Miniprotein binders against p81326. Designs and how they scored, part 91

Target 1, 226 residues: p81326
Amino acid sequence: MLHFGGFIMEINHISKILEKEREEYIRNKVEEYLKQGFSKDDAVNKANQSWRTYIGHRIQDVIYNLLKKFLKDSGLKVTTDKALNNRNLPEELDKVKRLIAINYGEYLFLPDADVIVYKVENNDIKIIAIISVKNSFRERRFETTYWKLKLKESPVTSHIKVFLATPDKDNEISYKCPNGKPKKMRIILEYELDGIYFLKEDFEETEKAKHFGKIVEDIIEISKKL
Below, E stands for the ipSAE of ESMFold2; O stands for the ipSAE of OpenDDE; V2 stands for 0.75 times the mean of E and O plus 0.25 times the DockQ between their complexes.

## First folded at step 11 (miniprotein)

Design G10 (at its last look DockQ between E and O 0.78; V2 from the best seeds 0.75)
Fold by OpenDDE base, look of step 11:
Structure G10 (fold): chain B 226 residues (1-226), chain A 83 residues (1-83)
Amino acid sequence: as target 1 above (226 residues)
Amino acid sequence: SEEEKKIEELLKKADELLYEAEELAKKGDYEEAIKELEEAVKLLEEALKIAKELGNEELIKLVEFLLKLLKYLIEEIKKKLEE
């Protein structure tokens, strides 16, 4: 088992490291939007919005790649909802897609699943966990919770663990009751989800709220029980 | 593939060096910590080269990020040496 103990511990710096790219990114995007005919103010605003999306994807990619690497030796496989968004899927991924689909009567839809962990045993696929990666909680605060609840409604998907991974840059959910005041979002997310994993050191640890370094072990343990 | 195994070995060694560097830094042996991290950077640069040769975009992205991480840590330790 590739024990990336050092890299896992230092993953706490992911936000700072990636933020170093911001200045150059913003500059380039502003220039691009100016060339498209936007005003300077509009160009800056659009660039900032673009950055938020970009940095979110970058964090997701890093987490995906790390999990894929760490889980490989355990025989677990990792994919993403993006990879499942194809018309022509390999049989294995097509099965994965079907096993995470949520029933809305006439329609099946996929939950937001930045990372999907599954195992293949005797040609059968078992979905183990879905990890949602959030850089910030300004938008769609309870989206992951929604998907967890929806997955719980079906015996096909009810066993799937739903985890949240976040650097929580703005300290929105790092503590339950800072200064004696309950943080609604932390409390609800911790209650509804199977776990929250922080890509930082400064947070309130609980049974469900852990450092990101614990996620691999937890997933492996869950996989053994399925 | 053999090349992928080599990348994995390099990543493992780099991780070990990083861990050692962290322990050294905790003890105040910053110069030695930096040496270990610089060696880890060399290993990751080799891994990156192999990943690029394979055209494995996922591994390329991962190794590039890890390189950034190591370089960041080196910078942070250097700042401590200057204090």
Scores: ipSAE 0.656, ipTM 0.857, lowest interface PAE 0.8, mean pLDDT 92
Fold by ESMFold2, look of step 11:
Structure G10 (fold): chain B 226 residues (1-226), chain A 83 residues (1-83)
Amino acid sequence: as target 1 above (226 residues)
Amino acid sequence: SEEEKKIEELLKKADELLYEAEELAKKGDYEEAIKELEEAVKLLEEALKIAKELGNEELIKLVEFLLKLLKYLIEEIKKKLEE
């Protein structure tokens, strides 16, 4: 029995809901920059740049809070790579960190994983999935596929599912063959990743490319196999 | 805590109302769906008040977003009703 199924059916709309904050956010930021002595044109440009950073973090935070709540009744726990980078970690989170860390000789790094899903059973921690949240693909287009390939290199991490969650407002990966031409980014991301979950309604759905609400059921099903 | 149990109860009732509202909207019963969603908003507003009294920032953020979700759905259904 999947609790909160009503809400889960509707979370594909996260990006649209949060975009309604843009107008007020920009207005407030422009006022702030004008008080700092910037010209009106500069204040507007700075406010738009500020929004891009803000909305990316805002989407990540919403996804974290929703998944933490919706997965709890299935015995699944959720954390973030930011939480794992804190110096003084509880023992449980220190174990989570060690289980996803990648060895580069004398260096040890965490993959870029905005949200991490794991479970605890018999004093054992199993990392189930890592979710990367991308608001746009202008930079670091294939970084998520890089982390998937690195996790596959070790038997300790090879089971970890790597998902991408995105609003894809500019339709950079929404369709496999837009205008009749194969879209390299969509084809490669879908091939290499375990799933792509869209925070919007209008995209080409496949076995791996799904509405974001489906991620809850998918993670629960995967966890039962571990 | 008893307060956290109350919030959980309010969230579950709001989720049930949302599910019912979606079924009503599928049938074209938009005015009835809006009434169900407005009731769910009231439940989440109560949950938000309790979460703020607790000072639980994660719970506040969760409930604030769920309120935005319900209000978004109400406005979308109102657009369809006024068409």
Scores: ipSAE 0.831, ipTM 0.929, lowest interface PAE 0.7, mean pLDDT 90
Fold by ESMFold2-Fast, scan of step 14:
Structure G10 (fold): chain B 226 residues (1-226), chain A 83 residues (1-83)
Amino acid sequence: as target 1 above (226 residues)
Amino acid sequence: SEEEKKIEELLKKADELLYEAEELAKKGDYEEAIKELEEAVKLLEEALKIAKELGNEELIKLVEFLLKLLKYLIEEIKKKLEE
């Protein structure tokens, strides 16, 4: 076991380290937009919008690479929905795609599966979990919940665990109301999903809401039961 | 591959230095802790060089992130030296 994995995941360093890049990222993007002819105010606004998109993809990439690294020793494989949308899919990934795609009559769609964990045993593929990574909720509050409910409808996909991973920097789902009650969004997400993994230190852990560092051990335990 | 094994060895050595640095920092030995972390940075820079030569984007991203982690920790410990 590598100390890096435990240290990074338990101490919420992923979000903190990436946020340290923000100031320079914004400065560089403002300069780019100014060179494109945007006004100073428009350049700043566009740079901030760009950062929100960038940090989301960056967190997804880091989580993907860490999980792939630390689950390998347990015989587990990791891929992404981006990889599954590649035109030239290897046979193994094509099988993964078929095992998680959801039928909507004449159409097939992949769930919001930023990171996908599966295993290969005796040339058969078993999907263990999908992880949705959200930096903010805004209009996409229950998107992960929707995909969980759709996956539950089919005997092929009903066993798949659906996790949410989030820094929750704005305390949208980790904050408790003055009366000690969690917010409605937190209650619904925790009830419907198989787990919420926070990339932050300051929240109250429950059976389903945990520090991100616990995700590796949890996934390994789930895989043993499949 | 042999190159991937070398990267794993470098990551393991860097992880050992990180552990030692954390123990030193707990004891208030901040200067020694920084020295250990700076040594770990050199190992990760070597690992990054090998990963780039391999063209392995996954390893490049991982090692780049770990370098950012070590630089973050060095900065935090340096702040404590000023106390």
Scores: ipSAE 0.080, ipTM 0.508, lowest interface PAE 5.7, mean pLDDT 81
ESMFold2 (binder alone), look of step 11: mean pLDDT 87; pTM 0.839

Design G11 (at its last look DockQ between E and O 0.81; V2 from the best seeds 0.74)
Fold by OpenDDE base, look of step 11:
Structure G11 (fold): chain B 226 residues (1-226), chain A 83 residues (1-83)
Amino acid sequence: as target 1 above (226 residues)
Amino acid sequence: SEEEKKIEELLKKADELLYEAEELAKKGDYEEAIKELEEAVKLLEEALKIAKELGNEELIKLVEFLLKLLKYMIEEIKKKLEE
């Protein structure tokens, strides 16, 4: 098992490291939007919005790649909802897609699943966990919770663990009761989800709220019980 | 593939060096910590080269990020050395 102990510990710096790219990114995007005919103010605003999306994807990619690497030796496989968004899927991924689908009567829809962990045993696929990666909670605060609850409604998907991974840059969910005041979002997310994994050191640790470094071990342990 | 195995070995060694560097830094051995990290950077640069040769975009992205991480750590330790 590739023990990336050093890299896992230092993953706490992911936000700072990626933020170094911001200035150049913003500059380039502003220039692009100016060329498209936007005003300077509009260009800046659009660039900032673009950055938020971009940085979110970058964090997701890093987490995906790390998990894929760490879980490989355990025989676990990793994919993403994006990879499943194809008309022509390999058989394995098509099965994965079907096994995470949520029933809405006439329609099946996929939950938001930034990272999907599964195993293949005797040609059968078992979905182990879905990891949602959130950089900030300004928008769609309880989206991951919604998907967890929806997955619970079916015996096909009820066993799937749903985890949240976040650097929580704005300290929105790092502590339950800072200054004696309950943080509604932390409490609800911790209650509804199977775990929250922080890409930082400064947070309130609980049974469900852990450092990101624990996620690999937890997933492997879960996989053994399925 | 053999090349992928080589990348994995390089990543593992780099991780070990990073861990050692962290322990050295905690003890105040900043110069030695930086040396270990610089060696780790060399290993990751080799890994990146192989990943690029393979055309594996996922590995390329991962290794590039890890390189940034190591370089960041070197910078942070250098700051401590100057204090």
Scores: ipSAE 0.608, ipTM 0.839, lowest interface PAE 0.9, mean pLDDT 92
Fold by ESMFold2-Fast, scan of step 14:
Structure G11 (fold): chain B 226 residues (1-226), chain A 83 residues (1-83)
Amino acid sequence: as target 1 above (226 residues)
Amino acid sequence: SEEEKKIEELLKKADELLYEAEELAKKGDYEEAIKELEEAVKLLEEALKIAKELGNEELIKLVEFLLKLLKYMIEEIKKKLEE
């Protein structure tokens, strides 16, 4: 149990809370689409598609708010790639953007950094970690590892920790095969990334694959070494 | 603002009730734990009302999430009580 916003929070239970929210959301969206004149089958399909978009944003928001509130007392700051895509950036965020940008010859691109943790020392910015949030692995499953490998090739960005945070509701990377071996995707992600943090209870922890509640202390420890 | 200070005060009081409820639950005092969590829910509902009037989206999201978390905890403890 972590202390958050004045509150002790069971981070491991986030996925179960989101699951309950799904049933209510789907019911409401189906009613909404039926009122718009869609058939029952179309309404259900549209509601499910709407949920996938909604839940992705909800998980990102939850993680952003938890990290922002919990890391505040350690002097750490949190931002998002969405914030960095604003046309008029404050000087501090402009520096953050420049410190995580990846060079492709004439072009610079931002990694898929849903949440970014950094610190400020005498107006000098130090990026601590980038967190990629995935609620499913149907598409772009190794995109996070690609960005990790690109960040490692530059002295400016090689120190930045790259973490994956996921409820893994469909047991795509937390489930063991019948022979007890982890799935190939899990093996690759755990090998290449600096850590995987699960927003669920039922999985076997390793040195790099942990309950999400441990991310705060891990980030604080990393920041002290920088 | 004064309204934001009131929200923080309500959140702090709810946090104190949550700490006490968790200790009660650890000792198997599930009925008392539920009572304290239900009191915390009332405080958060008041905080949500103020946050919505203020139009502060970050506070609204935070309080709504904490309410869902508390309601989940109450249901889990109720399951323990039924065992």
Scores: ipSAE 0.005, ipTM 0.280, lowest interface PAE 10.6, mean pLDDT 77
Fold by ESMFold2, look of step 11:
Structure G11 (fold): chain B 226 residues (1-226), chain A 83 residues (1-83)
Amino acid sequence: as target 1 above (226 residues)
Amino acid sequence: SEEEKKIEELLKKADELLYEAEELAKKGDYEEAIKELEEAVKLLEEALKIAKELGNEELIKLVEFLLKLLKYMIEEIKKKLEE
C-alpha cells in the first residue's frame, strides 16, 4: 500500500550514511584554510565548525528530496523555507508562505520550518506539517517548541503539525530518563511537539518519538483528516 | 516526461529488490541478499545516468542518495556474512 516501502524502512540511516563524508570534507577544508594562511590548529577548528553547518544543510536537503518523492503519489507537496525566501515567488508558494507566517505587528516571520508539507485541493492550500531538522541542541534548544506555541495562537495555523528530525549523535534527547535521571530537554520537546523523528536506531521509542521512516505514513494519515 | 517515467520504473524495481533483500537477510540468506542489492544498484546507476541527461538536479540528488543507501545496506549485510 505504501510506495517505496523498502527505501522508507531504511531512511533512519541518513545520518550514518552521510557521516562517511566527514573525513574527506574536513581534509579538504583544512587544506583550504591552510592555503589562506591559518595555522594548523585554527584550520582544524574552522573545518569542524564548517562541517556542523554543512551536515545540517546536507541532511535537510536529503530529507526534502526523499519526502518530495515519497509523498507525491499521495497528493502532497513539499517545499522549504529557503524556497519561500526566493524573490518573485510563484502564486502557490506565496500562498504557502502567507499561511505559515507569524504576525508580530508590522513584521511577519516564518517559523523554523526547514521543510513544509502541504496539499492543494480546488485551489485551497492546506499546510499539513513543518519539519525542523536539528543536528544538535547547543543553541536555541527550544526554538522549535516556541514556533509550535506561536502557531497554536491563530486559528489559521493551529492545525499545523510541528515535527523535529534529528540524528542526535550526542544523545541529548535520545532517552527520557537515562540512568534514572529525567532529561528535561527530551521531556519538554516530546510534550510540546507533535513528533520527534530520529535519524538513527538507538533511542527510546514512544508514541511521539519514532524512527524517521514513520514520518511518511504519519503525514499521509494526518492529511486525510484535514 | 518519458524519461522521468523510466526513472520512476527503475526506482520501483530497485525498491522491490531492496525489500526482497531484507527478507532474505532476515532468513540468513546473506549472499543472495547481496546479489539482489547489487542488481538494485545497477538499476539506480541507470536511473542516475538518465537524470543527469535530463539535467534534473533534484532527481540527481535523490538517486545519488538512494545509491549510497543501497551501498550502505550491502556493507552491513557483508558484515553479518563474515560473522
Scores: ipSAE 0.822, ipTM 0.926, lowest interface PAE 0.7, mean pLDDT 90
ESMFold2 (binder alone), look of step 11: mean pLDDT 87; pTM 0.840

Design G12 (at its last fold request DockQ between E and O 0.81; V2 from the best seeds 0.73)
Fold by ESMFold2, fold request of step 14:
Formats: structure tokens, C-alpha cells, sequence
Structure G12 (fold): chain B 226 residues (1-226), chain A 83 residues (1-83)
């Protein structure tokens, strides 16, 4: 049975909840840039750019903390790419890092994975899923798809589910055929990834495109099949 | 630890109140839904104080966000009450 069901039902509102912070953030940043000697117009532009970076990281941190808590009672553990990039990793995280790393000849790289879900059984680690958090699709539109394809190339990593979590405020991927025309980005992301989870209410639901609250149940069910 | 078990208990009680508040709001019982959510806020405020005493940064961040979520829900239901 799913613990914390009340909170889980409401977590698709993450982006809208955090957006309430924007006005104060922008005001404070404009004042800071003005004190640094920037013009009013430059300070406003810099503050808006700062907000876009800040809110992206803010959403990632919230998702990490929520999933770590909500998956704990199901025996699932959660870490981040930032944690895996530390120099002296505990043995468990070092194993997680090795299990998702991709070899490019003389080089070894981690896929672009903001949040990683795994389980530990009898000291063996099984990677369940990685979640990429995208606030906008202006840059690196299909990077998550690239990493899914790379993980599929090896039998060691081919089972790893790759999910995208996004508020998609600008409706870049919210609908498959807006105005009757197929939206290439939505269709390709949905086809190639294992799921897209929206941090808002207004989008076209499909088998793979769901409210973010469904990700908890989906991950738990996947973990039972491994 | 004893403190971590207390935080867990408070969070579970707050979750139950949130679930009940959602059921009340579906029935149009907005005033009672807000009352349940306000009680859940009090429970999480207690959990936050304990998390800060522990110095557990991840628990602090988690509980702070859950408080924002509850306050968001109260705000949204109050809008419906004015309609």
C-alpha cells in the first residue's frame, strides 16, 4: 500500500508552488546587480536569467527530497549526479556510479541524470531509473533521449528506465498535435523515453505522459519486476 | 533516533489530514477542509523545529517544502470558498 498518498496526490503542483518565490527573488537580485554597478535594464535582464537557473536547480532539489522520502518505505534508495561526482565516494555510491557510467574509449562519463533510483539486495545494487529534470527545452532538447539510447547499448544498463520530469510552462511538449499538427519534440521524447511526468495539470495524458504524482507508484511497480 | 521517529509520526499524521481535506474539498466542505489543513500545518511546524534541532539539512528542506504545499492548498481552497 502507498505511504504518504495525500502528499503524493498533490506534488504535480511543485512548479506552481515555487513560482510564488519569483517576485521577491527578482526584486532582491535587481538590487544586488544595481549595487554591482549594472544599469537598471542590465540588472533586470541578469535577474531574470538568474531566476531561470535558480528555479531549475530548486525543482531538482525538491524532486530529490520528495522521492527519497516517498520511496524509502518500499526499500528504494535515491541519489543525484551531484553526489556521484564527489571525489571520495562511499562504497555503495561508488558502485552506483560504476553501474551507470558509459565508456567512450579512453574516457568514462556519467549520463546526464539529475536523480537516480536504485535498490540494494544482498549487497548487490540494481539501478531502477534515472530522472532528468528539464525546466525548459531551449537548449539540449533531446539530450535525455541520447542518454537513453546509450544505456540501451549494453545488457548491463539496458534495463534502466529513463524518465523526464518537467513543468513545461511554455507548452513546448504538453500536447502531441496542437492545432492538428504533430509536435516533433513531444512525439520523439515520448517514443524514446520510458515516461514523461508533468509538474502541472494542463497537458495531454497518454500511457507514457502522466502527472508527476504517478512516478512514485510507477517506480515501485518497476522495482518489483526486477 | 527518537527525534527522527517523532518527525516521521508528525509527517504521517499531516498526510492523513491532507488526504481527509481533499475528500472534504471534493464535497464542497471548504471551511472544514481548511481547518484540517491548518492542523496539518501545525504538525509540520513542530516537525520542522525538531529537524532544525537535529541539524538535518535534508529533513529541513523536505519539511519546508511540504509546508509550502499545505499553504498552497489552503490558498487554493480559500479561492473556491470566495466563489
Amino acid sequence: as target 1 above (226 residues)
Amino acid sequence: SEEEKKIEELMKKADELLYEAEELAKKGDYEEAIKELEEAVKLLEEALKIAKELGNEELIKLVEFLLKLLKYMIEEIKKKLEE
Scores: ipSAE 0.833, ipTM 0.930, lowest interface PAE 0.7, mean pLDDT 90
Fold by OpenDDE base, look of step 11:
Structure G12 (fold): chain B 226 residues (1-226), chain A 83 residues (1-83)
Amino acid sequence: as target 1 above (226 residues)
Amino acid sequence: SEEEKKIEELMKKADELLYEAEELAKKGDYEEAIKELEEAVKLLEEALKIAKELGNEELIKLVEFLLKLLKYMIEEIKKKLEE
């Protein structure tokens, strides 16, 4: 097992590292939007919105790639909902897609699944975990919780662990009761989800709230029980 | 592939060097820590080269990020050295 002890520990700096790209990104996007005929103010606002989306994707990509690498030696496989969003899927991915689908009666829909961890044994696929990656919780605060609850409703998907990985840049869920006041979002997310993994050092650790460095071990352990 | 294995080996060595550098920095051996990190950067630059040759976009992105991380760490330690 590739132990990236140093990299795992220093992953805490992911937000700071990626934020260094912001100035250049914003400048380029502003120029692009100005060329499209937007006002200066509109261009700046659009650029900032674009950045939020961009940085979120970058964090997701890093986490995906790290997990894929760390889990490879354990025989576990990793994919994403984006990879599943194709008409023509390899058989393996088509099976993965079907095994995470949520039933809405006449329709099947996929949960938001930034990272999907699964194993293949004797040509059977078992979904182990879904990891949602969130940079901020300003929007869709309980979306991951919704998907967890929906997955629980079916015996096909009820075993799937749902984890949240976040740098929690704004300290929205890092502590349960800062200054004696309960943080509703932290409490609910920790209660409903199978785990929260922080890409930072400054957080309240609990049984379910851990440093991101623990996620690989936890996933491997879960995989052995399935 | 053999090339992918080489990338993995390089990444592993870089990780080990990073860990050692962190321990050195904790002891106040900042200059030696920076040397270890610079060596780690060289290893990852080689890994990146191989990844690019393979056209593996995922590995390229990962190694590029790790390079940024190492460079960030070097900068942070240099700041401490100047204090």
Scores: ipSAE 0.635, ipTM 0.851, lowest interface PAE 0.9, mean pLDDT 92
Fold by ESMFold2-Fast, scan of step 14:
Structure G12 (fold): chain B 226 residues (1-226), chain A 83 residues (1-83)
Amino acid sequence: as target 1 above (226 residues)
Amino acid sequence: SEEEKKIEELMKKADELLYEAEELAKKGDYEEAIKELEEAVKLLEEALKIAKELGNEELIKLVEFLLKLLKYMIEEIKKKLEE
């Protein structure tokens, strides 16, 4: 369960480690855009926009790789929505895609499931959890809760746990108001979702809001009950 | 592959060193903890070299992240030594 001498307990430092890369990333991207003919101001703006996208994908990639590594010994498999949108799907992933897709009449859509955990038993696939990874909540605050509510509507998907993983570096959902109450967004997300896993140290843990290091053991326990 | 098995062995050895280093740090044995983490860094640098030769992008990203994590931990423990 614990890997790298307690590495899983240090996973809450992920965002801090990646932030150290920012200065060099921005410098390189500014240089790249200047070579493409953009003005200095446009190059700087584009580099900052690029960093915001890059860091989000980087956190998602790290979480995917860590979960894949740490869950393997428990017989659990991990994939991504990016992999499920590949044109030539292996039979196993095609089955995963069908078990998580939501029907909208003539259309089928995947939920916003950055990371998907499943198991294979006797050639049957059982989806354990989906994890939505968000670096910020600026524009799609309740998208994860929408997908949770849609998954609950079907007996095929109602058992699937929906988790949010976030560094919450701007304290958008880990901050308490002066009266000691959490912000409205935090209250709604914690109520509707099966869990929130923070990639940061400075917050008060609850039954459903935990340090990211606890996600591996939680997923293993859930899988045993299915 | 043999190369993937070698990477797993190197990562397992690094994990054992990190576990021992954390226990040493909890006991206040910061110098020994740093020494073990530096040894773990060398093992993961070897794993990174093999992963790059294989062209396995997922392994490259994972090992690079673990190296950054270990180096961060070394810096944090060094700060405690200076206190």
Scores: ipSAE 0.006, ipTM 0.353, lowest interface PAE 9.5, mean pLDDT 79
ESMFold2, look of step 11: ipSAE 0.832; ipTM 0.929
ESMFold2 (binder alone), look of step 11: mean pLDDT 87; pTM 0.848
ESMFold2, fold request of step 14: ipSAE 0.812, 0.804; ipTM 0.921, 0.915
ESMFold2 (binder alone), fold request of step 14: mean pLDDT 87, 87, 87; pTM 0.846, 0.845, 0.845
OpenDDE base, fold request of step 14: ipSAE 0.563, 0.556, 0.565; ipTM 0.830, 0.827, 0.831

